# Ledger of designs, part 9: VHH binders against Putative polysaccharide deacetylase (cda1)

Target 1, 320 residues: Putative polysaccharide deacetylase (cda1), of Schizosaccharomyces pombe (o13842)
Amino acid sequence: MYETRDLTGNAGKPVDTNPWPNNSKIAVSFVVNYEEGGERSLLYEDEGFETFLTEAGLMPFPNRPVRERSIESCFEYGSRCGFWRILNLFKKHKVPFTCWAIGQAVEKNPVVVGAMEEAGCEVGSHSHRWINYEGVPPETEYEHIKKSVQAIQKASPSNSAPRSWYTGRASLNTRKLVCQVYKDLGLPQPFDSDEYNDDYPYWVADPLASKPGAEDDKGLLIVPYTLEVNDMKYAVAPGFCNSDDFYTYARDAFDVLYEEGLEGAPKMMTIGLHCRLTGRPGRFRGLQKLMEHITSKEGVWVATREQIAQAWSAKHPYKA
Key: E = the ipSAE of ESMFold2; O = the ipSAE of ESMFold2 at other seeds; V2 = 0.75 times the mean of E and O plus 0.25 times the DockQ between their complexes.

## First folded at step 2 (VHH)

Design y11 (framework vhh_7yz9_2; at its last look DockQ between E and O 0.60; V2 from the best seeds 0.00; counts 0 for: pae O 15.4 > 2)
Fold by ESMFold2 at other seeds, look of step 3:
Structure y11 (fold): chain B 320 residues (1-320), chain A 126 residues (1-126)
Amino acid sequence: as target 1 above (320 residues)
Amino acid sequence: QWQLVESGGGLVQAGGSLRLSCTASGFTFSNYAMGWYRQTAGNEREWVAFITSGGYTTYADSVKGRFTISRDNAKNTVYLQMNSLKPEDTAVYYCARSDLTYYSGFDEQSPHMDVWGQGTPVTVSS
């Protein structure tokens, strides 16, 4: 699967047919990562405390086999306050987001799934734990994928399994394992967002097919994500110092893609958010400004990743 | 056991309306796309309408503007509202499930429809 790289994509050519409804010039996917309760802690029998995307930044001391309550407390702000603040903003503007929910986080606070569904948002899966899956045994990763689907489905008032998938810190086995779990559970294959390499969705061969192009190759739709239009940059270097940095960068990315759409190349854009980061009041101002900017523009479609995948597939079906 | 059960068919005068229902059981309905098909005395089953899991809809040209497909995921039910009915709409109407999650288009060959209902007859008198 990863033996070669596709460095060509569309070779800079816009697609022939605008897949977005109402002749929209851009499709915008807001993503809210719900990770609180899935992070590393001795409470969960992990080797140490969580050090990634925290308020502590780069720690001067090595991680240790202890609980770090200050970091845990910052995650708790995400689930207790940040999630709700962000959800309320999207409800006020009457636009949806896609959530990538960690299965264990959902188990520990299932009310968030129903709240998102009621607001018209999509609940996708971020796997079961918020850890690096490189080096995790494949059978363990398989069980984590399965647990996350079951946790989200159990918490769902509509009994819905996630339609969109993002692991993030994935292994080379992740994509095939995800497809295998969904097949084994009798569920339709999910849309895969573990790529960062295009402004369009695109098809790859079904990882479960006997070979690419075979009769059993149903394809797999990739809906790319982003590590750059992402509030994680508040917590990594070089990054955002304040909410104006986030707003300006995201606005400029939106304006470039919007202008390309006006000139005949309508594309998609993703904006990544974390409850414990942008949910803080000082950072939240940046999201408020961005939402106002985006929703004031003509020809903008703010949609879930499932909606984007379905609109794309209708105009650009897979041809094995 | 995966099941689809249609209802709401019958006899109606031209220009009238009917609403067909199809209730699903035994699978996670909200994750599947659904379609309506019909079969006339000409012996060929033809596609009528399609709705994705997320609610995106597509229609055959012959029914566009007159028929509306919808779904209620809480009730595991897909509907076909049939308005301005014509004698040529006379057929047995079938509900079908699709394992397709990646595109909303559906061709008349039905390559991915894996669960079918038994059908509900609709007769439109002139």
Scores: ipSAE 0.000, ipTM 0.287, lowest interface PAE 15.4, mean pLDDT 89
Fold by ESMFold2, look of step 3:
Structure y11 (fold): chain B 320 residues (1-320), chain A 126 residues (1-126)
Amino acid sequence: as target 1 above (320 residues)
Amino acid sequence: QWQLVESGGGLVQAGGSLRLSCTASGFTFSNYAMGWYRQTAGNEREWVAFITSGGYTTYADSVKGRFTISRDNAKNTVYLQMNSLKPEDTAVYYCARSDLTYYSGFDEQSPHMDVWGQGTPVTVSS
């Protein structure tokens, strides 16, 4: 499916039908990544400790075959404090987010799934471990995908399986394997966010079809994500120095897309968050300011990715 | 065993109302999109309405403004409220489960519904 790249997309044309409810000028997806407990550790028989999107870049911790309690402690802040601080903000503003939850992290702290469901938030899957799946054997990746779905469903008070998918550090096999696991489990095909390349959802061919455009090609909906409007930039260079950097950047991205919507091209925007990063009080101020900005505007739809996918596909069905 | 059971059909005068129910068993209802279809003798099933797992609804042009699809996940039930009924609405109404979590153009074509109910007849007298 990756033999060719689609460098064209919609060629700059606005969509011909606004899919967003109430003639909204922008659909906003907040994403909370729940990763704490799925990261690399010797406790989980990994070869070393986690070094990605941690405070390690700010305080050098060379990767070694040991445990680094300082890094583990920073992840624990995310699950113990940051997640709840973020959840409370969204409850206060009465808007939902989508969570991508790591299956193993859910197994180690299952109460977060019920808390999110009670608040009207969507719980999707981030696979089972928070690792790089490039180079993971396909059979192993299949089992991780399956474990994550089962872990989230088991923790769900409504026994709901995740309906959205994001791996992040995916392999070229991931998309097909995800669809295959859902089919084998007797679950509806999920939509996929392992793309970063558009301000609209869009369709690709069903990876399980005999060929693109065949009678058995039911399509797969892509709901793009972002590495750009993302609090990961607190932990990578060049990145955010303070909460106003995050706020200003995200606000400006919102304002540009909102203005395009006012001019007849309503789009979607994603804002990526991590419990251990934006959950810190100093960084959290930036999210508070952003929330106040966004909720002060008319014609803004803050929605889960499932809601966005449903609204989009209803107005823009797959044409094979 | 995956099952869908429709109820609420019957005879009604033109301009009247009926509410159809479809109760699901054997699967996690909240994960699935659901649809209503109808069929007259000798014809293929015709799509009527669709509701996603998250509650987004779509309707065939012939029923817009008159029919409302809804769901109650606690009761594993999808409903079709049919108002302002016309003789042309006379059919056997079927409930179906989609193999997709979101609306696709294939929802309007029966091949992508993988579980069907037995049907409930609706007759609208002039």
Scores: ipSAE 0.000, ipTM 0.382, lowest interface PAE 13.0, mean pLDDT 89
Fold by ESMFold2-Fast, scan of step 2:
Structure y11 (fold): chain B 320 residues (1-320), chain A 126 residues (1-126)
Amino acid sequence: as target 1 above (320 residues)
Amino acid sequence: QWQLVESGGGLVQAGGSLRLSCTASGFTFSNYAMGWYRQTAGNEREWVAFITSGGYTTYADSVKGRFTISRDNAKNTVYLQMNSLKPEDTAVYYCARSDLTYYSGFDEQSPHMDVWGQGTPVTVSS
C-alpha cells in the first residue's frame, strides 16, 4: 500500500459545485475523541505512563515504569466531566458529532456510547488502545481492531458496529488490516479517516483487491480528518494559549471554506476535539462561541462522518 | 442495502386514529433525520412531519397539533401518530431518510430525502 503518492488531487478544480444536500455551502464535521482509559498505564501492562495531550505533557515528567496519579486524573477529567459538558452543548444545539472511540476506553465506561446514540451522534472506532501502532505486529493490531469493533457494538443499544474508522498513529499496515477485520466479521467496509490531505472525500483502491482497478476492486472511501483545526494545539507548542485562540483560528478556517462554498466550491470542514482538553471550562468557551458562529450562517450542513461519506459516494461512486 | 419498511396504514373513520411505523435497516438509524410525506392521486408529494437525529420535530401546518412524529433508536423505527383524522388526510404515506442532521435556515417544507419507503395507504372515510 502507499507505493505511490497523489500530490495532485483535484489540481485546484472544484470536484462538484453542489456536492452536499439542500444546496449546502459547507459540510461541517465535529469530531470528539473519546480516549480516556485507553492511554498507556502500568494498570494495562504498559511499560510506563502517558503524558501526551494533557497539561502534564507541557511539564517535565520522566518517562519511566511507574504510575503517575496526577497525570491519570488529568485523563479522568475527560470521562468524568469534559465528555458530558461537550455532549450537552451538542444536545442543546440539536447538532451531532462523530466520536473516535478507543475500544478499551469504551469497555471501561460503556454508558458513553448509549448517551451519544441517544443524542444522534455517530460512534466511530479509534482502534483499541491510544498508542502508536507503528512497530506493533500485524497479528496483534488485527486483534486490537477486532476488539475495538466488538467493544463498541457491545456497548451500543442499537447493536451497531462502527462505520467510520480512525487510528491516528497508524502503521503502513493499518488500512489493509482494518479492511480485513471488517470483511472477516461480515461487516460493510468502513469509511477511512486516516488522511489529512484534502477538504473533500475521495476514493482509493480497495487494499484487499487483487490489484488496483481489478474486477474485485470496490474502492475504499476516504473522509479526511484534521490535525490543523484541532484542540490538540492547546497541548503542543506554539499552539493555542486561550479559548479565543482556538475560536479565532477555527472561525477563520470555517469562514474561508464557507466563502469558497458560496463561490461555487463547497467543501467539508473537520473540527477535532478532546474531552480532557476542550472539556475544561476555560477552553470550552471557545467551542461555545464556534458553535454559535457556525449555526448562525445560512446553508451550513452539520453532519456525522457517515452521513458525509454516504452523501459523497451517492454522487461520486467509485470508478476503478 | 438501505431499506425502509412501513406498516400501520388502513381504513379509518373520520375522527379516528392510526399509528404508522417505519423500520429501517442497512444504516445507523440514530445518525439520520427521518420524515413522513404523503401523496394524493394527481398531486405532488407533500411533506408532513420531520424529526432530526437530535430529536427536534417540525410539522406541516395542515397536521400540526393532530400528528406526532417520534423515534425509537433501539428499534430502528420512526412513528407517525395520527389523531383526529380528516377525509383530507387520505393519501399514501411515505417514510423517508434524510441526510439532514442540522441545516441553518432550512425550509421545513424542503428537507433533502435520499432513501424512500414503498408507501402505506391511509383512507379516512367520512
Scores: ipSAE 0.014, ipTM 0.411, lowest interface PAE 7.5, mean pLDDT 88
ESMFold2 (binder alone), look of step 3: mean pLDDT 82; pTM 0.835

Design y12 (framework vhh_7yz9_2)
Fold by ESMFold2-Fast, scan of step 2:
Structure y12 (fold): chain B 320 residues (1-320), chain A 125 residues (1-125)
Amino acid sequence: as target 1 above (320 residues)
Amino acid sequence: QWQLVESGGGLVQAGGSLRLSCTASGSTFSINTMGWYRQTAGNEREWVAFITSAGSTTYADSVKGRFTISRDNAKNTVYLQMNSLKPEDTAVYYCAAEGYTPWDLYSRPDEYDSWGQGTPVTVSS
């Protein structure tokens, strides 16, 4: 529930205890969004086709309630080529990422889950469909959350349920419904990434508690995500035109946070990627340069979101 | 192979109503988006309304609030209910299946058996 807003956070103060292993100055979370096959399409009984975060600006007319095969094939590039190009880069550098996996996309191409596990990456949930959940009834959203968790676990060679959660276009009901589904399935509470408001994890009250601070309130850990250091800006104004725009922007964001860490204020940063965007060869060059820059620095911890959440919780446990 | 048969056209006075029907044979009707188009002499066909397999509808601005598209999957039929007809609605009305539309640069209606023969509608003043 988002009934109140915390505009203060930590009031600009650094954390009292560095939560990162080996006194690392920054934790870096690379995120790969695996969405291809989960987007809106008449094939999936949706009201129209999806153009968001594609090269669809080449279309001569606005969105219509038809299938658009050209745009469908732009999504398919992500699953067929872009995902594998990105995965191979992370394997070569021996660093992990966290995947936001759409349940329906996983159902249509389950081999990607095993490939990510083999590479030491985390597979998190991006709900079942790549849609805006604000207009979805709570009972339908509950079933989507459940289906996404089950689809990822079924595709997992280790039978692992996702520990990290990100909806993106979430409803006001999403956080409570996610916690309820995990409880109903007998799974440990997930780490919630549907916030963009800070540079390190923080706790909120458990949405299933009788009230904030009650005896049943065990907290919920937020691991913030980003729309800022995100390749979606290749498709969203004022955006990125070429790979150097992405690289320069992401590098500068990393450098600022890294320098703050060197000065005694260690933080995390997230870098958001999409298989059909950064997975294209021209855009991919920017990611290669960024990876080399980040991995060349001392005191940098590249980790999964689950690892970041566990490290944070160990040093900064919930206080009701 | 889609065979589309339109019916229900005719003469009507301004302000009147007509209901067009299009019955499809061949392939699986229920999975296709169906649409209605119209064409006047010397002009290109223009889109009027679409209905998706899920039943969602969209209308051209010129007919919003006056026309209603619907489907009956059991009968493989799509309907266009036309109310408050205007002389400007005078045209030959065509039924079309998904992707076979001359308003789209990628449509090739002459290569597909996805268009009916058309049903004429004349609205007198």
Scores: ipSAE 0.000, ipTM 0.109, lowest interface PAE 21.2, mean pLDDT 86

Design y13 (framework vhh_7yz9_2)
Fold by ESMFold2-Fast, scan of step 2:
Structure y13 (fold): chain B 320 residues (1-320), chain A 127 residues (1-127)
Amino acid sequence: as target 1 above (320 residues)
Amino acid sequence: QWQLVESGGGLVQAGGSLRLSCTASGFTFSSYDMGWYRQTAGNEREWVAFISRGGSTTYADSVKGRFTISRDNAKNTVYLQMNSLKPEDTAVYYCAVGSDYEFLTGSWDYSPEFGSWGQGTPVTVSS
């Protein structure tokens, strides 16, 4: 069946009540993708290797099922160096990020979850594997979702399950399956980030409800993510060539949303980062500059996606 | 079904102490923030104390310095240690599942769809 998409949103109107604490003019969500160890590889019994979102992505490689050690080491840079460089920056500035953690990557390097919790960061789920879930059988995807949640919770010193969810390359079944897994595990409904279509959270019908608007429809909160202000553009055309390209783009996006907040239309902004991309020293300089710019402004709330979701839902509850 | 069972209430004289307990079942306790509310006859339920899954605590101004909230994840239990009790602390005390948003704002907003309320435990403080 074809789903109807909402092209109207709030019809260009500001939200009627500022949901952010202390009358903040903008909520800023830094997101760190922790994917290293979850990518396609013969080491993980996949039928091939991954080149997407590495320096190796533009290089010719054999189209056959082999190990490519150069690519393996490009991913390893993220877990060995880039993650820690990024975490240290956030610790220095005493502001949090939300992590999109791949379950398999967490299983292979669980120490990163405790490090993020100690730093006051949120660990969200990025499903179990860093793959396209289109065409994956629903029962297999259900088990991947469950494994991801359990892997993160097991690695957590506080035994905390992820509250925020992002798949990226989701199937048509993903949203319903995620809600079902959380219900089956006795966990609170997750905040869904698999949308890129707005500058503030919004509600959709509960995918587990008998039908939209029914008595059992309690809603599902969407916290939109970004492909726009995202360091993936270092690896995707037309892309970013240097750290100043990333910095100036992200700074300008922040400035526009911040100015709209000053004029009475407070919003959220997301910045997407990858440990093996922005974690490289030359690219990292752009993030340092952006952090200094953002933290120099008054009325800016740098928060986890869970905190943003809870702030939003408190002031803008679901109306079926 | 989510279940919260409060206990430890009773009659106590002004200046006394009580320790309330709330045992949770039917959900992964360690993944949730927990809090305490109280309600007096004819008034709305008011927030008392909050503890995040990470152990951060926040208190209503009326109880700050007198009450301490704590949790034991191995026992699926949240506690409220109440010291220097006053007659105005007389209420039915409720355990609730909450959110980290409360820590930043100092206010409590519960979600009935993700949290449940127990029967409460009554506390009476005589003058």
Scores: ipSAE 0.000, ipTM 0.187, lowest interface PAE 20.3, mean pLDDT 87

## First folded at step 3 (VHH)

Design y11p (framework vhh_7pa5_2; at its last look DockQ between E and O 0.87; V2 from the best seeds 0.00; counts 0 for: pae E 5.4 > 2)
Fold by ESMFold2, look of step 3:
Structure y11p (fold): chain B 320 residues (1-320), chain A 127 residues (1-127)
Amino acid sequence: as target 1 above (320 residues)
Amino acid sequence: QVQLVESGGGMVQPGGSLRLSCAASGFTFSNYAMSWVRRAPGKGPEWVSTISSGGGYTSYADSVKGRFTISRDNAKNTLYLQMNSLKPEDTALYYCARSDLTYYSGFDEQSPHMDVWGQGTQVTVSS
């Protein structure tokens, strides 16, 4: 699968047909990561406590085989408070987000799935645990992927399986394993977001096809994500010191892409959020300002990743 | 009422082959990973092989790699172990077990958690 790299993409050329509805100049995908309850803990038989994207962030911090209740408590803020604060903002502005939900986190707090569906948001999968999947045996990762799909579907009042997929800390096996699980469950292939390399969705060959271009090659749609316009930068370096740093960076990224859309090259943009990070009141102000900025503009389509995938596919179908 | 019933054991000469079967009932077979475990005379249990719930991903103990093949038929609720090039040290009582691979910890990657076992089928490799 990853034997070659595509360094070319569109070679700087805009697409020839605007796929966004109402002649929109930009498609905006807000993503809310729901990870709380899936992170490492001795409570879950892991080797230690969670240190990634926490308030302990950038400091040297030896991982030890103990529970770290302060870190666990910070995650609990995300599920108890941050998630709801963020959801209510999107309800007030009447725009949706896509959630990538960790399966174990959903099992431990299933009410969030129904709340998101009721608000018109999409619930996708973030796999079953919030761990690094590099080095996880394929048979084990297969079972994690499957369990996450089943957990989300079980928690869904509409019995909906996730259509959007993002692992994050993926293995080289992950993409094929995800497609195989969906095929084995009789579900349509998901839209894959484990790429960070474009402002447009794009097609790759179906990982399950006998070979690229074969009769059985139905394609796989990539809907890129971001590690740049992402509140994880509150917890990594170089990062955001305050909510205005997040706001101005995200605003500037939006303005550049919006202006390109006005000039005939309408693109997509993703904004990544975490319940325990932007859900804190001081950081939340940055999201509020960004929402006001984006919703004040004409020609902006705030959509779920499934909606973006469907609009794109309708105008730019896979050519095997 | 989960039940696993092994069959296909017997006596075979060194270098021979056997195919073990395990009939499953009382649960949704296709939702679970499955494993084979063996217990040689005077020894504790030894993990042999595991297969994912969909059947596409397998792993094996070093002692059997290249000689044994695990497979499953989810339509028939049946797990299989094809054993080739059998050796006297393969003599054991062979169990099938329902497995849970979601307990991955990163410490011990040798064997999965197992919650239901069959009664076993005897395999004897001797002249």
Scores: ipSAE 0.399, ipTM 0.782, lowest interface PAE 3.7, mean pLDDT 92
Fold by ESMFold2-Fast, scan of step 6:
Structure y11p (fold): chain B 320 residues (1-320), chain A 127 residues (1-127)
Amino acid sequence: as target 1 above (320 residues)
Amino acid sequence: QVQLVESGGGMVQPGGSLRLSCAASGFTFSNYAMSWVRRAPGKGPEWVSTISSGGGYTSYADSVKGRFTISRDNAKNTLYLQMNSLKPEDTALYYCARSDLTYYSGFDEQSPHMDVWGQGTQVTVSS
């Protein structure tokens, strides 16, 4: 699957000069990561606690497998406060986002799925646990993928299974296992976001095909994600110190892509958010300013990843 | 496979009411704005109404405003059009359509882009 690397893409040329509906010059994907309750903890039979992407740096930690209630409560801020603050902003502006929902987090707080559906947002899967899947046995990862899909669908008032997929810390087996689970559950093939290498969707060979380009190769659509325009940089060095750092960086990225779109090369942009990071009031100000900036421009399409995937694939169907 | 199946059409006298339904499958219904569009005999398609993906925003053509109500049940993957005070000029084939729009700057709510259409259901208002 990953035996060779495509370093060329489309050689710097636009794939399509008008790929988006209504002559839009940029497609904007806001992504909200819903991870709280899925992190490593002794409560979930893990060998320790999680500090990644928290205010963990404000306190010392023991080097023992213990529970740290302070850190647990930092995660809980995301589900208790940050998620609702972010959702209310999107509702106020009548703008959707796509959620990367951790299956275990959804099991522990299923009300968030119905709230997102009511607001017109897409609930995608972020696998079952917020862990690194490298080194996890394929049979275990298969069950995690299945549990994630089932947890989201069970929590969905419309009984909808996630159409978009993102693991993040994926194994080399993840893409094939995801496709296999969806096939085994009788669901349409998902759109895969575990790539960071381009500013528009593109096709890869179906990992379930007998070989690339074979008659059974129906393709798999990649909708690239981002680590660049992502509020995780508040928590990792060198990153964002204040809300204006996030706002200025995200605004500049938007402006560059938007200007390229006006000049005949429309693309997509993704903005990654975490409930416990941008959901904090001080950081949240940057998102409010970004939303105002983006929605003030003409020719902007803010859409779910499923909508972007459907628009792209309708105009650019897979050819083996 | 994406499908939209309309039902509920029929014959009614002027002043009567009908409720149209549209059953959606093959996509995440709650992620899409939905529209009703009609085609009267000898006329082109006329947009009737749109509802946002979460149901918080609705819009109507001037010709039906105050008489028709669009609604949705995301749990049942179903779109509805309640038609009251029907007039002979409401006679048309009514289509359910999926809008690919959630937010567009400069969006014209009277002319949404529609990427999937159903087969239609006939409404006849005649004395």
Scores: ipSAE 0.015, ipTM 0.410, lowest interface PAE 7.1, mean pLDDT 89
Fold by ESMFold2 at other seeds, look of step 5:
Structure y11p (fold): chain B 320 residues (1-320), chain A 127 residues (1-127)
Amino acid sequence: as target 1 above (320 residues)
Amino acid sequence: QVQLVESGGGMVQPGGSLRLSCAASGFTFSNYAMSWVRRAPGKGPEWVSTISSGGGYTSYADSVKGRFTISRDNAKNTLYLQMNSLKPEDTALYYCARSDLTYYSGFDEQSPHMDVWGQGTQVTVSS
C-alpha cells in the first residue's frame, strides 16, 4: 500500500460541503496520550529503559540491561497526577478529548478508562506497548493490537471497544494488521490517525481489499494527527522552551485554520498532549491559556475523533 | 483443566510426511497464539513455529522453513503441524504450547513466552 506517495491530495481545492455541525468554522480534536506503564523497562522484559519523550535530556544507550527508576518515576507522575490535572481541565470547560491509550498502561491502571467515559471523552487505542513497532514480526504486532483492544474494552464500564487508532511508531505492516484484527474481532474498522499530512480527514483504499477499487474495497478513513501542535516538542529539538511557546504556536495554528474557516474552508485541527509532559504545572499553564482561547470563540466545534470521522463521512462518503 | 493434547506422531522414513494435531480445551483457543517446540535426544527445547491467534500470521525456525506448515482451526480448537521432507535430525518429542507474543524485546531471535504445554508426541525419522 505504500508503493507510491499521494503528494497531491485535493491540491488545495476548497471543500464543497461543510461537514461540521452548526456550520462550525473549525473542528478541534484534543488528544491525550495515555502511555504510562507501557514504556520500555527491564521490568517488562525489554532490552533497556525508555528514553523517548522523557524529562531526562541526554540519555545513555537504551539497550543497557538496567532499570532507570528516575525515568519510571517521571512516567508515574503522568498517571498519578498529570492525567487527572488534564482531565479536570476538560471537565471544567465541558469539552471532550480523544485518548490514545496503551493497552498495558490501561491494564495497570484501569480506572482512567471509566473516568474518561464519565467525562464524555473517547478512549481509542495506542496499541499494547509504547515501543517502536518497526521490525516487530507481524504475528507479534497482531497480538499487541488485539490485546490492546481487549484491554481497553475490559476496562470500559460500557464494554466499549476503541473506534480510533494511532500507533505512532508504526511499521509498514501496522495499518493492514489493525484492520485485520478488527475484522477478526467482528468490530467495525477503526478510524486511522497514523498520518500527519492533511487538515481534513480523507479516504484511502481498504488495506484488506483484493485491490484498490475492487468490489470488496470499503475504504479506510484517515483522520490525520500532528507532531508539531504537540507537547512532545517540550522533549525534542527544536522544540518548546516554556509554556508560552506551546501556547503561542498552538494559538497561531488555530487562528490560521479558524480564519480559513471564516473564509469558506472549514478544516480540522489536532492538539497532541502527554500526561507526563503537559501535566507538569509549569507546562499546564500553556494548555490552560489555549483552552480559554479556543472555547471563547464562536463557531468552534471541539469534538472527539470518532465524532469528526462520523461527521466527515456522512458528507463525504467513500467512492471506490 | 487447561489442556493441550498432541497426536499424530510416529515413525517415518526420511523424505516422508506427518501431520501433528494438538487439541486444546479449558480456555478460549482463538484468543491465543500457539507454537510448536521440539526436544531432540540429548538437546534442549527448540522452537519450531508460531501462529497468531487469528491464524493469518506465521513464523518458522530456519531449520524447518519451507518444509513445515503450521495451521489452526479455531472452530475445532485444534493446532496443526504439517511436516514434509522429514530428515533424521527432525526426530524429537514435539510439544504444542500456548503462547503470549506480547512479550517482545527487540529484533534478536526470541522464543515466544509459553505458559501451557502439552505432554508431547514422538516423531521418529529413521535413517
Scores: ipSAE 0.358, ipTM 0.755, lowest interface PAE 4.0, mean pLDDT 92
ESMFold2 (binder alone), look of step 3: mean pLDDT 82; pTM 0.824
ESMFold2 at other seeds, look of step 3: ipSAE 0.012; ipTM 0.613
ESMFold2, look of step 5: ipSAE 0.236; ipTM 0.693
ESMFold2 (binder alone), look of step 5: mean pLDDT 82; pTM 0.826

